# Ledger of designs, part 69: VH-VL binders against o27280

Target 1, 266 residues: o27280
Amino acid sequence: MDSMNVPEVLEIKRIVEESESVKTFIFSWDFRREVRPGQFVMVWDFRDEKPMSVSLIDPVRSEIGISIRRVGEFTDRVHGLSEGDLLGIRGPYGRGFELMGRDILLVGGGIGMAPLAALADEATARGMRVDALVAARTADELLFLDRLEAAGVNISTCTDDGSCGFKGFAHERLLTLEENHDMAAVCGPEPMMFQVMRILDERDVPAQLSLERYMKCAVGICGQCCLDDTGFRVCAEGPVFWSQELSRVREFGRYRRDPAGRRVPW

## First folded at step 21 (VH-VL)

Design Ah25
Fold by ESMFold2, fold request of step 23:
Structure Ah25 (fold): chain C 266 residues (1-266), chain A 118 residues (1-118), chain B 112 residues (1-112)
Amino acid sequence: as target 1 above (266 residues)
Amino acid sequence: EVQLLESGGGLVQPGGSLRLSCAASGFTFRSWSMSWVRQAPGKGLEWVSAISGRGGKTYYADSVKGRFTISRDNSKNTLYLQMNSLRAEDTAVYYCAKHDWYGSFDYWGQGTMVTVSS
Amino acid sequence: QSVLTQPPSVSGAPGQRVTISCTGSSSNIGAGWDVHWYQQLPGTAPKLLIYENTHRPSGVPDRFSGSKSGTSASLAITGLQAEDEADYYCQSHDSSLSGSKVFGGGTKLTVL
């Protein structure tokens, strides 16, 4: 824990271009620092620091992968880096996903597939059946399909524009797929997660959902990642929550907060 | 190697009863929904009934609702169809079929014949 | 009457391309439900040929292909061979029939 709270400067070993807007940065990693699917790291570019999901956990090759979507100034700078360049990494932080039973459903939207890809690798290694519903706006934004296929995951895709798979939203596709899961793991845009959570609750499927909130400290001290009405800190008690924990959180699926604490629509 | 083997078919009079069985092997039985699908001689396929992997949800075609009961015993890897109040129109080969996640029937048994006649 | 409509028969010469249509409605294919296809050789059980509209199970030759558009689906067979002579069924789900599985009426393919 003490060494994980101090940024470690690591060399970018490889870069995988997952899409035009998403790259996975691969680093050598000493797995004496355990990493669980659903945990995050703070990535430091020597100017600013942002939370990023771990998408690859490979103890055999002694590697981790961090998937980053280009969405602003920080991520633009990181996307401009090359193999051999340096980044600071601290962590991992947060509560990861817990596996139960033999049959797991994954529902991922956009970059939200990143932590679920790591979870899929672990679930298949344990001999679990894994079904993954992968959602995006367009076909070119669907992530990790080849990797999931190679792992033996059953894949269904949906796109808002219908360019690949089911035309529509993830929760609409879910209603047209077979049930029979012991648990589900969900990560993506919060409105999508809210709708998917309602379906899974109606089906009596235990679900874990990974939330995004503004973070500064990542260890629960500064209060910037707190959820309304509960005091849960996304960086400490989450980012992965059980659906029951979220059922009384009035902000979930309804609004988010900017760095100044203002409510803004999703 | 997935195998499904139906049994229990035969000749029965209208109003009679039969119980069909389907022995399953080569896959994790409890993980998948199962169906019965029938085919009258010289005719097409007709879905009859389905049951969820853990057995908590059952579904029936309107033509058999109230007369047929689907069940499963996951400790024996066996699917059942209890057929009561049989009618001549129930005469068919009955297939046991495994669902996949997408709602297709990816594996089928060889079928067992049910004949309802006086 | 079948909820999904298929032609009763189609025919083609060896080497030709044939298509088999499957026409549904807004309560099944048009509501977003997938279409699956089965081949049934004489005296045998059906065998899955296409699932999730376009995907082939392992062991199914790539000369079989599926597509879906609007309320309809199609199975195409290229390079027609004598062994393709069989009955073909489409299958989907219909929300108006207690949310149940539905089959097309079947299509007998004859290789001339």
Scores: ipSAE 0.774, ipTM 0.898, lowest interface PAE 0.8, mean pLDDT 90
Fold by ESMFold2, fold request of step 23:
Structure Ah25 (fold): chain C 266 residues (1-266), chain A 118 residues (1-118), chain B 112 residues (1-112)
Amino acid sequence: as target 1 above (266 residues)
Amino acid sequence: EVQLLESGGGLVQPGGSLRLSCAASGFTFRSWSMSWVRQAPGKGLEWVSAISGRGGKTYYADSVKGRFTISRDNSKNTLYLQMNSLRAEDTAVYYCAKHDWYGSFDYWGQGTMVTVSS
Amino acid sequence: QSVLTQPPSVSGAPGQRVTISCTGSSSNIGAGWDVHWYQQLPGTAPKLLIYENTHRPSGVPDRFSGSKSGTSASLAITGLQAEDEADYYCQSHDSSLSGSKVFGGGTKLTVL
């Protein structure tokens, strides 16, 4: 039987309060079902099902963690759960990040740091140098700083309001940091990712970017996650794409589509 | 433990040439930009030259441009400074300095003295 | 000739607080480039004291702190001690110069 397409009911083992609006839910996980940084799972609360990025991949403790920002009815219900409560999990799905070289740059905005935190753990375990530019609107919304520091990651922060680190946007800070990376991984608000991608392309730094799109089936059948111009399915050919693949996509960084397929500004 | 050891300093006549070396250990050399920074006797610090970790980008202060050449050999973990057409004002202690990601010089050698005089 | 400006000297009694300024321009500190600080004890190489405006490397006491505002930066030393007697340099990057790194002229700190 294909367990990837049927939710497995799992107990919430531990809940970590990452910020006022973000919690990480930790589950026991059988790693015969391999999970890679950048892949996602579908989380089912017995009413609705939503895609969520994996932020913790710990084969030694047989644990995975998913980080969820409170943004609506589904996430409000999940944030109301306690340790010992149940959720359905199906997956993992999608193409994860590929590590190359010895020196990696991570650029994360808001909850986009979640898959990058998992990648940072894998990169440091390989002995790679990891530099992370962590962005948010305010200091209280910067995620995973203590975890990244404990892993030996070099951190720079930026906040829109200047309450922590560089005052401004991630791409502006990037211009004032040293180069010397073999690759980059980027995840966050799509306008931020577009601007960061342009800088990295000019610097000839191979970059992988993680996209979010509306998802229904998660296995590439329904077509709801397709990108303009290429036909790429975010749930199957992504969510992680190389910058070269995205350079041909008109919609990237410029607009999104609602569930009815209409163009909506970011 | 990060260590930087400069060598190759000495007495040189004006118009002469000298090559400095900096042996690096305790870190992944190719991952970081490197600089030469000098300090004339009784004077402050002056940045001289920098080179990117892979060696593809080089930078020079106007005072040395066209006369000095920075280079690196990542297989030997060694930074070099070829100094040509030396002048009295080039007399200084020359430091090898490692950049960090933020653009600071987080590690320095103890320096090698270059004296240019007749 | 537009470089970072520091006072040539400052002094203070043991236990007091001293501040060393670093004044730049719109092409360096004012363009968003970080300020870093170095301590140079007599007869020794410079040592990184503050990086990224405010951060201390491991082993640097809490009595050293940095700040940046506009086109200027400041190093503060509290609880002044005799061993703090040294030269102090600020450093940044200047977008208008062919050289990528710039130092201040240095400040000699004297503990009275």
Scores: ipSAE 0.762, ipTM 0.890, lowest interface PAE 0.8, mean pLDDT 90
Fold by ESMFold2, look of step 22:
Structure Ah25 (fold): chain C 266 residues (1-266), chain A 118 residues (1-118), chain B 112 residues (1-112)
Amino acid sequence: as target 1 above (266 residues)
Amino acid sequence: EVQLLESGGGLVQPGGSLRLSCAASGFTFRSWSMSWVRQAPGKGLEWVSAISGRGGKTYYADSVKGRFTISRDNSKNTLYLQMNSLRAEDTAVYYCAKHDWYGSFDYWGQGTMVTVSS
Amino acid sequence: QSVLTQPPSVSGAPGQRVTISCTGSSSNIGAGWDVHWYQQLPGTAPKLLIYENTHRPSGVPDRFSGSKSGTSASLAITGLQAEDEADYYCQSHDSSLSGSKVFGGGTKLTVL
């Protein structure tokens, strides 16, 4: 095996409880292996291996953070770990976000805010104006608000149930906010991303969207992460795509694929 | 410190023209939409016109469409309002106002007075 | 008249609580557009007092608060002070007017 494809076993340095269902696991990291916002790592719990987005990139403290939402058996096991416990990490993999211009819009749904929080840190460090629309089903699921505020990000929230901020979906809130962005970065549930992409396209705002698909190899060999009609491999050509690349993808926003490659409704 | 300074107001006869300017400083001008808002003597605030940060989109109140033209020069950090075919009801203090992301006017100039009278 | 309706005047004694209403419609506040509030002291430009329905800019005291429900919004002022005597305007956006910003007619607050 290539040394880059073998998981490096790392000790969990710190755990931050972001919400009832989301924890950030922080590891020491050698930044000779560069990491960009929007790239992912494969996290190995010695039984299974899943892709996770990087949410914290801190070269000063030599730390990387990975935010994980409890959604099933793998993530339940990882959430049961403590500081000092071990995880395997391969990567980083994939194409990260590209920053351009001076004014960036972030639109994140649920755990999708994780890679966007990392991007916000980089954008603010470059002196960019950062506006973030943070969406969730309920107030308790809004992520990274204090961190974003401390970084100088302008925040608007929306929740499906109206418990915090605008009551409704992210794309509905977006229609009631001011434009004037050079680019947007979008990550969250794929139906949300499709609706947001449509609005940004109508406004002529270049957008980058981060997709999640089933992954096995993470280096483009196995074909498990391919998108219909284009042959794009999410692990190699993505997970971050420009909106114009996605406009050619029939499956985006309409269905997903299970590990066997079968179409499954959202 | 954000500053907006209007100029170019004055007395003009009906049917005449006037060009207002607003010099902006203390913020990244091109990042923000700008508006003109007016207030007739003893009356309330009336939104007049807006322009996007990059200048590509312009908006006008029905009362001024076809007569007023909003523009901006981002290299000079200056907002403009060209007012043609002026009417007595255009008499007002004209304010330059900066938008924020939420759609509020977070900073205002001191205003410049336009009087349209025979 | 104005797309947003405010009472023409409101009065209160020092220390009292007053509210100023801002009534809109399904094409503005009811369509999800935020409500912002401005204070205009005599002879001065308006000043942002409340944005995004409830938020206070730096330097605005806690006794000013905003709320929004349905097609209406309210500005509340507690602990009324003589310095609060001013004109107050609500502002939003109306989708039926091609992206138009809209103001209420204004409310003159008199501190008795």
Scores: ipSAE 0.769, ipTM 0.890, lowest interface PAE 0.8, mean pLDDT 90

Design Ah25
Fold by OpenDDE, fold request of step 23:
Parts: sequence; C-alpha cells; structure tokens
Structure Ah25 (fold): chain C 266 residues (1-266), chain A 118 residues (1-118), chain B 112 residues (1-112)
Amino acid sequence: as target 1 above (266 residues)
Amino acid sequence: EVQLLESGGGLVQPGGSLRLSCAASGFTFRSWSMSWVRQAPGKGLEWVSAISGRGGKTYYADSVKGRFTISRDNSKNTLYLQMNSLRAEDTAVYYCAKHDWYGSFDYWGQGTMVTVSS
Amino acid sequence: QSVLTQPPSVSGAPGQRVTISCTGSSSNIGAGWDVHWYQQLPGTAPKLLIYENTHRPSGVPDRFSGSKSGTSASLAITGLQAEDEADYYCQSHDSSLSGSKVFGGGTKLTVL
C-alpha cells in the first residue's frame, strides 16, 4: 500500500512541447525515492491536485518528467507555467508495469503514451525488443515519436483520420501487424484498451493495461477510484492491471464513476 | 550483421523429396517469423511458407499445401523446409527471409537452387 | 496470375521520374494490409526497398518513395540512375488466404 505524503514543492526545470496540447514538465528528482513506469504522482498547483503519469525517468540526469494534456481548468493553469515556476509533487503511487520476456509490444493512445514512453526507455535499456503502436486522432496528436525512435523502438502509427500511418483505430491496426511478443503494455482511451485486450487475449499474449479513474487521495483510502464488483482501487492495486485481473472488472471498457459516484459511459 | 544461409538444394526427380535449411545469425531468431520464398528461372517471386517466431503457427501457399512442411529449431537458429512429392513446377531458387514487425522481409538469404527434372 | 498486379516493364532516361503501380483488391491492400517493395538486381537476392507503404530502410536513398491508396500502391523513383535498373516487386498480405503473403508479378525497370 502507498503511504500519504506531503507534496514536495519542486521547480520546473524544463518544459518540453510534445504537441499543441501536451507538455512535459521536467523536475529534479532524488532517486532515493524510486519511481517505476506506470506509476503516477499527484500534481498540486496550490489550488487543485490531479494524478499524472510519469513519462520520463532519468537517473543519469536525476530528472523525472510529467506529461500533461490540456483538458480543463487545472491543466490550463499548469500549461500557463514557465520554467522556474513551482509545483507540488507527491508520490509516486500505484503499481507500475512489470517487464518480462525479450519482446514487448506497446500500444498507446493519446496521452496514454506517457507512461509507455518511460517503459520503452527501461525496456530498451535492458536490451529488449520494443515495438510501439502509437495511436492518436490526428497526426499532430501523436506523441513521443522522435523520443521512441531515438531509443531504438520500432514504431507504427495509427490515426483516426489517416493523416499519419494507418487510418483507423489501434485495435484495427494491431490485426495487420506481426505478433511475436512475450508481453504487451497498453495505455490510452478505455474503449481502445478494451478492444486491444480482446485481441491480445485471443493471441495468448500476456498484457498489462493502465486504467484511468477519478482519483482523490491516491493512497487507497477514499475509495473514489474503486472498481465495481472487485473492489480494486486504481490508485493502490493499479493503475496497471493484468488482463486477467481486468477480465473480472465488469465496468472495464463500459463505464466509469464520475466525481459524484455515478456511472458514466465511455 | 544479419546473415541467412540456405542449403540443401539440388537435383531431384519428380515425386522425390528434399529438405532445405536456413542458418540464421546476427539477430534474436525466436523473435521473428520466417518465410520461404521461391523464384522460378526467369519468373517472379512466390511466397511459399511462413512460421511464427515460436513455431506455433505455420502457413502455406495453396501450391505447396500438403506437400511442404516448414519448421524451425530456435536452439539452433535454423529454419527448415521439408519438400515432398516434388513437381517440375517446384523448380526454383528458394530464399529464406526474415520478417519484420510490419510483415515485410527485411533480410534475405542468397538462395539455394532446387531442380526437379526427369 | 499474381495476386497483385504490376506492369511487366517500365523505362526511363537518367534523371527522369518513373512510377511502378501495384494493384490489389479488397482482400489484401484494400483490407488494410501494408504494401512493401523490393529491388532485385540481376543475379542477386531481393532487397527491401520500402516497408509499411512509405518507409525507407537505412541505406535506401530518398529518391525512392512509396504510397498507398485504396486497393493500390505505387513506387516512385526520382532522379533515375543507371544503377536503378532492376526488377521491382510489391508485396502484401491477403486476408482470404490465412497467413499468406502475396507478391506482385514484378516490374522490370530499364534505364535508357
């Protein structure tokens, strides 16, 4: 279980423009506090707090990166910040990805590529073969392509409008690619992940998927991120789950709980 | 450096059998599907057979189905093609080819000649 | 007879642009399968020239480009050089043939 921590006030060291809507904020990090791909941190702008995936883990430079998509008031404020400005960071929290085997498939959609980019770095550093299917609505929303390429990752792109790579959805593209992987890591829109998981199960490829749910405490106490029937807490037992675990989660790919606790379809 | 070396080709009579081998090096053999592709003299390329990296799935062209068997030994980094009931139309240079993730053949051997003649 | 259709031959003068077409169907190119291209110099094994419709492997000059639309694909060669004289093959996958790779009939390119 994760422990409660007081946010550490950190200076934004650098800002990387990933796309028009996504920025990566770089912070100095003391790696005596371990962080794994797939884990998240709580970002505090001294008004509100939101969970964000770690997208960069660089022990050499003693840095971490947090990629944030501009989607609302909180992220609007954060995107208005500059290098040298301050943010509160507490964590990391949750269960990260586990690497196994020699050949790994990454399937990411939109900002879901954030934790997968970090995972790709680790996998590549270990000498693993990394294939990444990167999906987005349009070409300009594809994330981390240059970074992945530089790391030696084999990339295939998929866009809804066909502006780059395969025209269609990630699960459709996946059907047209070779399958010789020991495991897969998936992160993105839940409908995408649901379809991808189905295909991977049919192919008997072990898969880990990172879920996104409304989250408050991040330490498994408040229950806001609790999954129906199973009682899994996304912040504690997740956000990374094995496909076998998610097969027990009825709501997966179908609905989520909103801040009021009501069922909201995807 | 990736290398694919075919062997086992030769002259056989119709109805005869041959076993081709392809020795692979320079890459993690089990990670990739492999294919046999043949080319009759003065003709184009024809896909013959494919096998998945772990060897669990095999595929055959209709022209060779029931007569040819593709297999692999990942411990020896070797691809095989057992050819039975050979016909004159099977006469060709046989290439072993490595698949990439996209389904293309990114590396080819130099080929081994198979001649089926009376 | 080939699943994918290519012109038997094309020709061009040095410096010119030539295009080789590859026509498939709804069960292969039209089904969303990628098209790949190979160059085969006389007396040699084929070499991958274009993969995933448009991508060039390391060492392939940018004079070579691929495109795909609908049920067809195309290989374009700009700034044609004498060394480009070879046979060119397109390759894809056919959904109606489980796990089957398919080739075009090949195109002989002559540099005049």
Scores: ipSAE 0.927, ipTM 0.958, lowest interface PAE 0.5, mean pLDDT 96
Fold by OpenDDE, fold request of step 23:
Structure Ah25 (fold): chain C 266 residues (1-266), chain A 118 residues (1-118), chain B 112 residues (1-112)
Amino acid sequence: as target 1 above (266 residues)
Amino acid sequence: EVQLLESGGGLVQPGGSLRLSCAASGFTFRSWSMSWVRQAPGKGLEWVSAISGRGGKTYYADSVKGRFTISRDNSKNTLYLQMNSLRAEDTAVYYCAKHDWYGSFDYWGQGTMVTVSS
Amino acid sequence: QSVLTQPPSVSGAPGQRVTISCTGSSSNIGAGWDVHWYQQLPGTAPKLLIYENTHRPSGVPDRFSGSKSGTSASLAITGLQAEDEADYYCQSHDSSLSGSKVFGGGTKLTVL
């Protein structure tokens, strides 16, 4: 097996508490192994393994950050770890975001902001204008605001309960913002992404969207993350897709398959 | 530093035409929508027209629709307002204004005076 | 006459708090469009004072604050100073006017 596919046991250098439910774990990284925003790694806690987005890419410090939301048994265990503890990391995997043009719109919801934060860093480093619509259920769940602001990103927030920014959903807020972007990158709850994609298509804004599906192998072999009709493997052809690609995916925004392969509605 | 400099204002007779220009600098011009906003002497602000960053979309106030044409040349970082069939009520200081992402006007020129009088 | 309604004038003594209201409708402020505020000193071009309902551009003192609720918005000025004497305009967007920006009628603030 390729050495890339063997988990490397890494020490947690730092833990950043992003919110009550989200932590960013920082690791030393050998950048001879290139990593791009939108790609993911498989995180192994020596019991289970889960795909996680890379949320920080710092070649200067030779570090990467992985943001993890507490949502189940695995993430609960990981959230119990401390600096100095060990995790297995293999990857990176998947297709990351592509940057084009001068002006980029980021639309993120919840933990979906993780890969977008990394993308924002790259975009700003390239001198691009970055506008970020950050969505969450409540104010305390909004992620990476200080980081984005420090990077010079223009931020607009929306929350379901109106506790911060626009009261409503991301696609609703998007309708009330100016549109002069060369491309968009979207990541978050799939229903959100579905609505946002629709609006961006109507506005003729090229868009890339990052999908989340159940993954096992991460190398396009097991097929657990295959999308219906197209046969796209989220781990191989994705997780970042162009809107034109997703337009061919019937299940997008409608349902997903659980670990047993059964349809589960969003 | 962002700068907007209007020109082209002057005295014109009713029914006449005038073309305003706004030279922009200090920012990526094509990335932002631009507007014309006018202010009659002693009166409030009135939005006149807007154009998207790439120039593909234009908007007009009802008071000027059919008479005014907004355009831009991104290669020259210049905004234009072609004013035809001018009326006395068009007399005002005309400001060019840069849009931000939120739809506000974060930068304004100093304005150019247009006087329509016989 | 203006799509957004402001009081024509307000006044206050130095150090006092004053508020300027901006009343819209269901087609603009009530439709979810942001409200922005501008300060226009005598003989000068307008200056952005508040954007996106509550946010201050760089250089704007924190004694200026904005709020929005329902179909209305409000600009509050605390610690009123002589240099605050100016005209203030609210601005929004109206969905019924083909993407038109709309201004309030303006409020003249006098510092006594």
Scores: ipSAE 0.925, ipTM 0.957, lowest interface PAE 0.5, mean pLDDT 96
Fold by ESMFold2, fold request of step 23:
Structure Ah25 (fold): chain C 266 residues (1-266), chain A 118 residues (1-118), chain B 112 residues (1-112)
Amino acid sequence: as target 1 above (266 residues)
Amino acid sequence: EVQLLESGGGLVQPGGSLRLSCAASGFTFRSWSMSWVRQAPGKGLEWVSAISGRGGKTYYADSVKGRFTISRDNSKNTLYLQMNSLRAEDTAVYYCAKHDWYGSFDYWGQGTMVTVSS
Amino acid sequence: QSVLTQPPSVSGAPGQRVTISCTGSSSNIGAGWDVHWYQQLPGTAPKLLIYENTHRPSGVPDRFSGSKSGTSASLAITGLQAEDEADYYCQSHDSSLSGSKVFGGGTKLTVL
């Protein structure tokens, strides 16, 4: 197809409160349009459109789930919606995670656990061992713990304030855990991902990391999601990148871009 | 269902050598680090040696470094401890232990006795 | 001279609460390494009782609990039962020993 994708207007089938600030919105989905963990969709509330990660991929019930953290005007409006209300969805877009080997490490910070929860479900369904390091500021912000445990995932938690699990940052906790993994998948605040990537590279563990950047078209035409140094478009060549690809990117872990394209600190 | 079975213990003279084996079943052997832990008669537990799941990294207590060699054969689901230059202080029950992700020993064998005596 | 120090013995009557300390240093517990606990019944191999400081494996009663603070850890047993009579060991990792696992000296629990 030569045209831009057009949003499909879908009814919110169910809303799950994951925490005080995070809700998962569940929609019916025709899985002839394949969705992979780590891909994203553009969510349109009829005023604005933002990229959101898919956190639930359930072909048996014909459902997808999209987890959204309340952080600003758009997400405040979406959090105010009820079951039966409508949202526009276009996608999925981007490159998702690739599974390899038998033993997988997941490292997720905050809402970054959303795509990793979807990946964990796929990995466990394939009979793989999944170890998940789940990080947040506080215990109340740790996401998907019951779901991960029910799937047979081994969980370690860390919180900035020490209210649950290890007190400190994910990369500090990682240094005190056993290493025996074939690959890792990482998603969360970019400074956390940079530090975790460094440890995984030292250990020779292949790692895939999911980036967030400003997006508008989502198909690689407008250039708003480009990374410095490589010209990679997060919406087309990512959002999931191998650590080797990111090691060539000067901006990773150092700054981000606002909607006007300006560099801003993390 | 996880089982660890040590073998190869026995009586040996000081300065002698002995090779212990641990047959593993009920889990994906190559995914987990393994240790040898010993306990002298009437004494506490002493960690001896560890090896990573794929065998690329080995660790030794200072008391055995240079004399003992840990190894594994993942095709046979077997852990080994080659003990050379044995001393009376090495007399102990030797346990095979599986690590978990957190660094604990979640499964243990029943042990094999090594006696070093002249 | 174990790297982790435990009292050599502790006792209590049925129904009482007992605690067993595990004292380390800045190179092990104080460096952020987890503490794990093992129960060894007479004539048997050790069994994992507590992992990752506070977690219980399946089948371990909730009257067993663990904690860690600073350079020390503690195992608490409430509602003491005759079946709890055993040796108890703490275990951690020591960075000064090139990544070595370390055990405490063990504590003999006697149920009176």
Scores: ipSAE 0.776, ipTM 0.899, lowest interface PAE 0.8, mean pLDDT 90

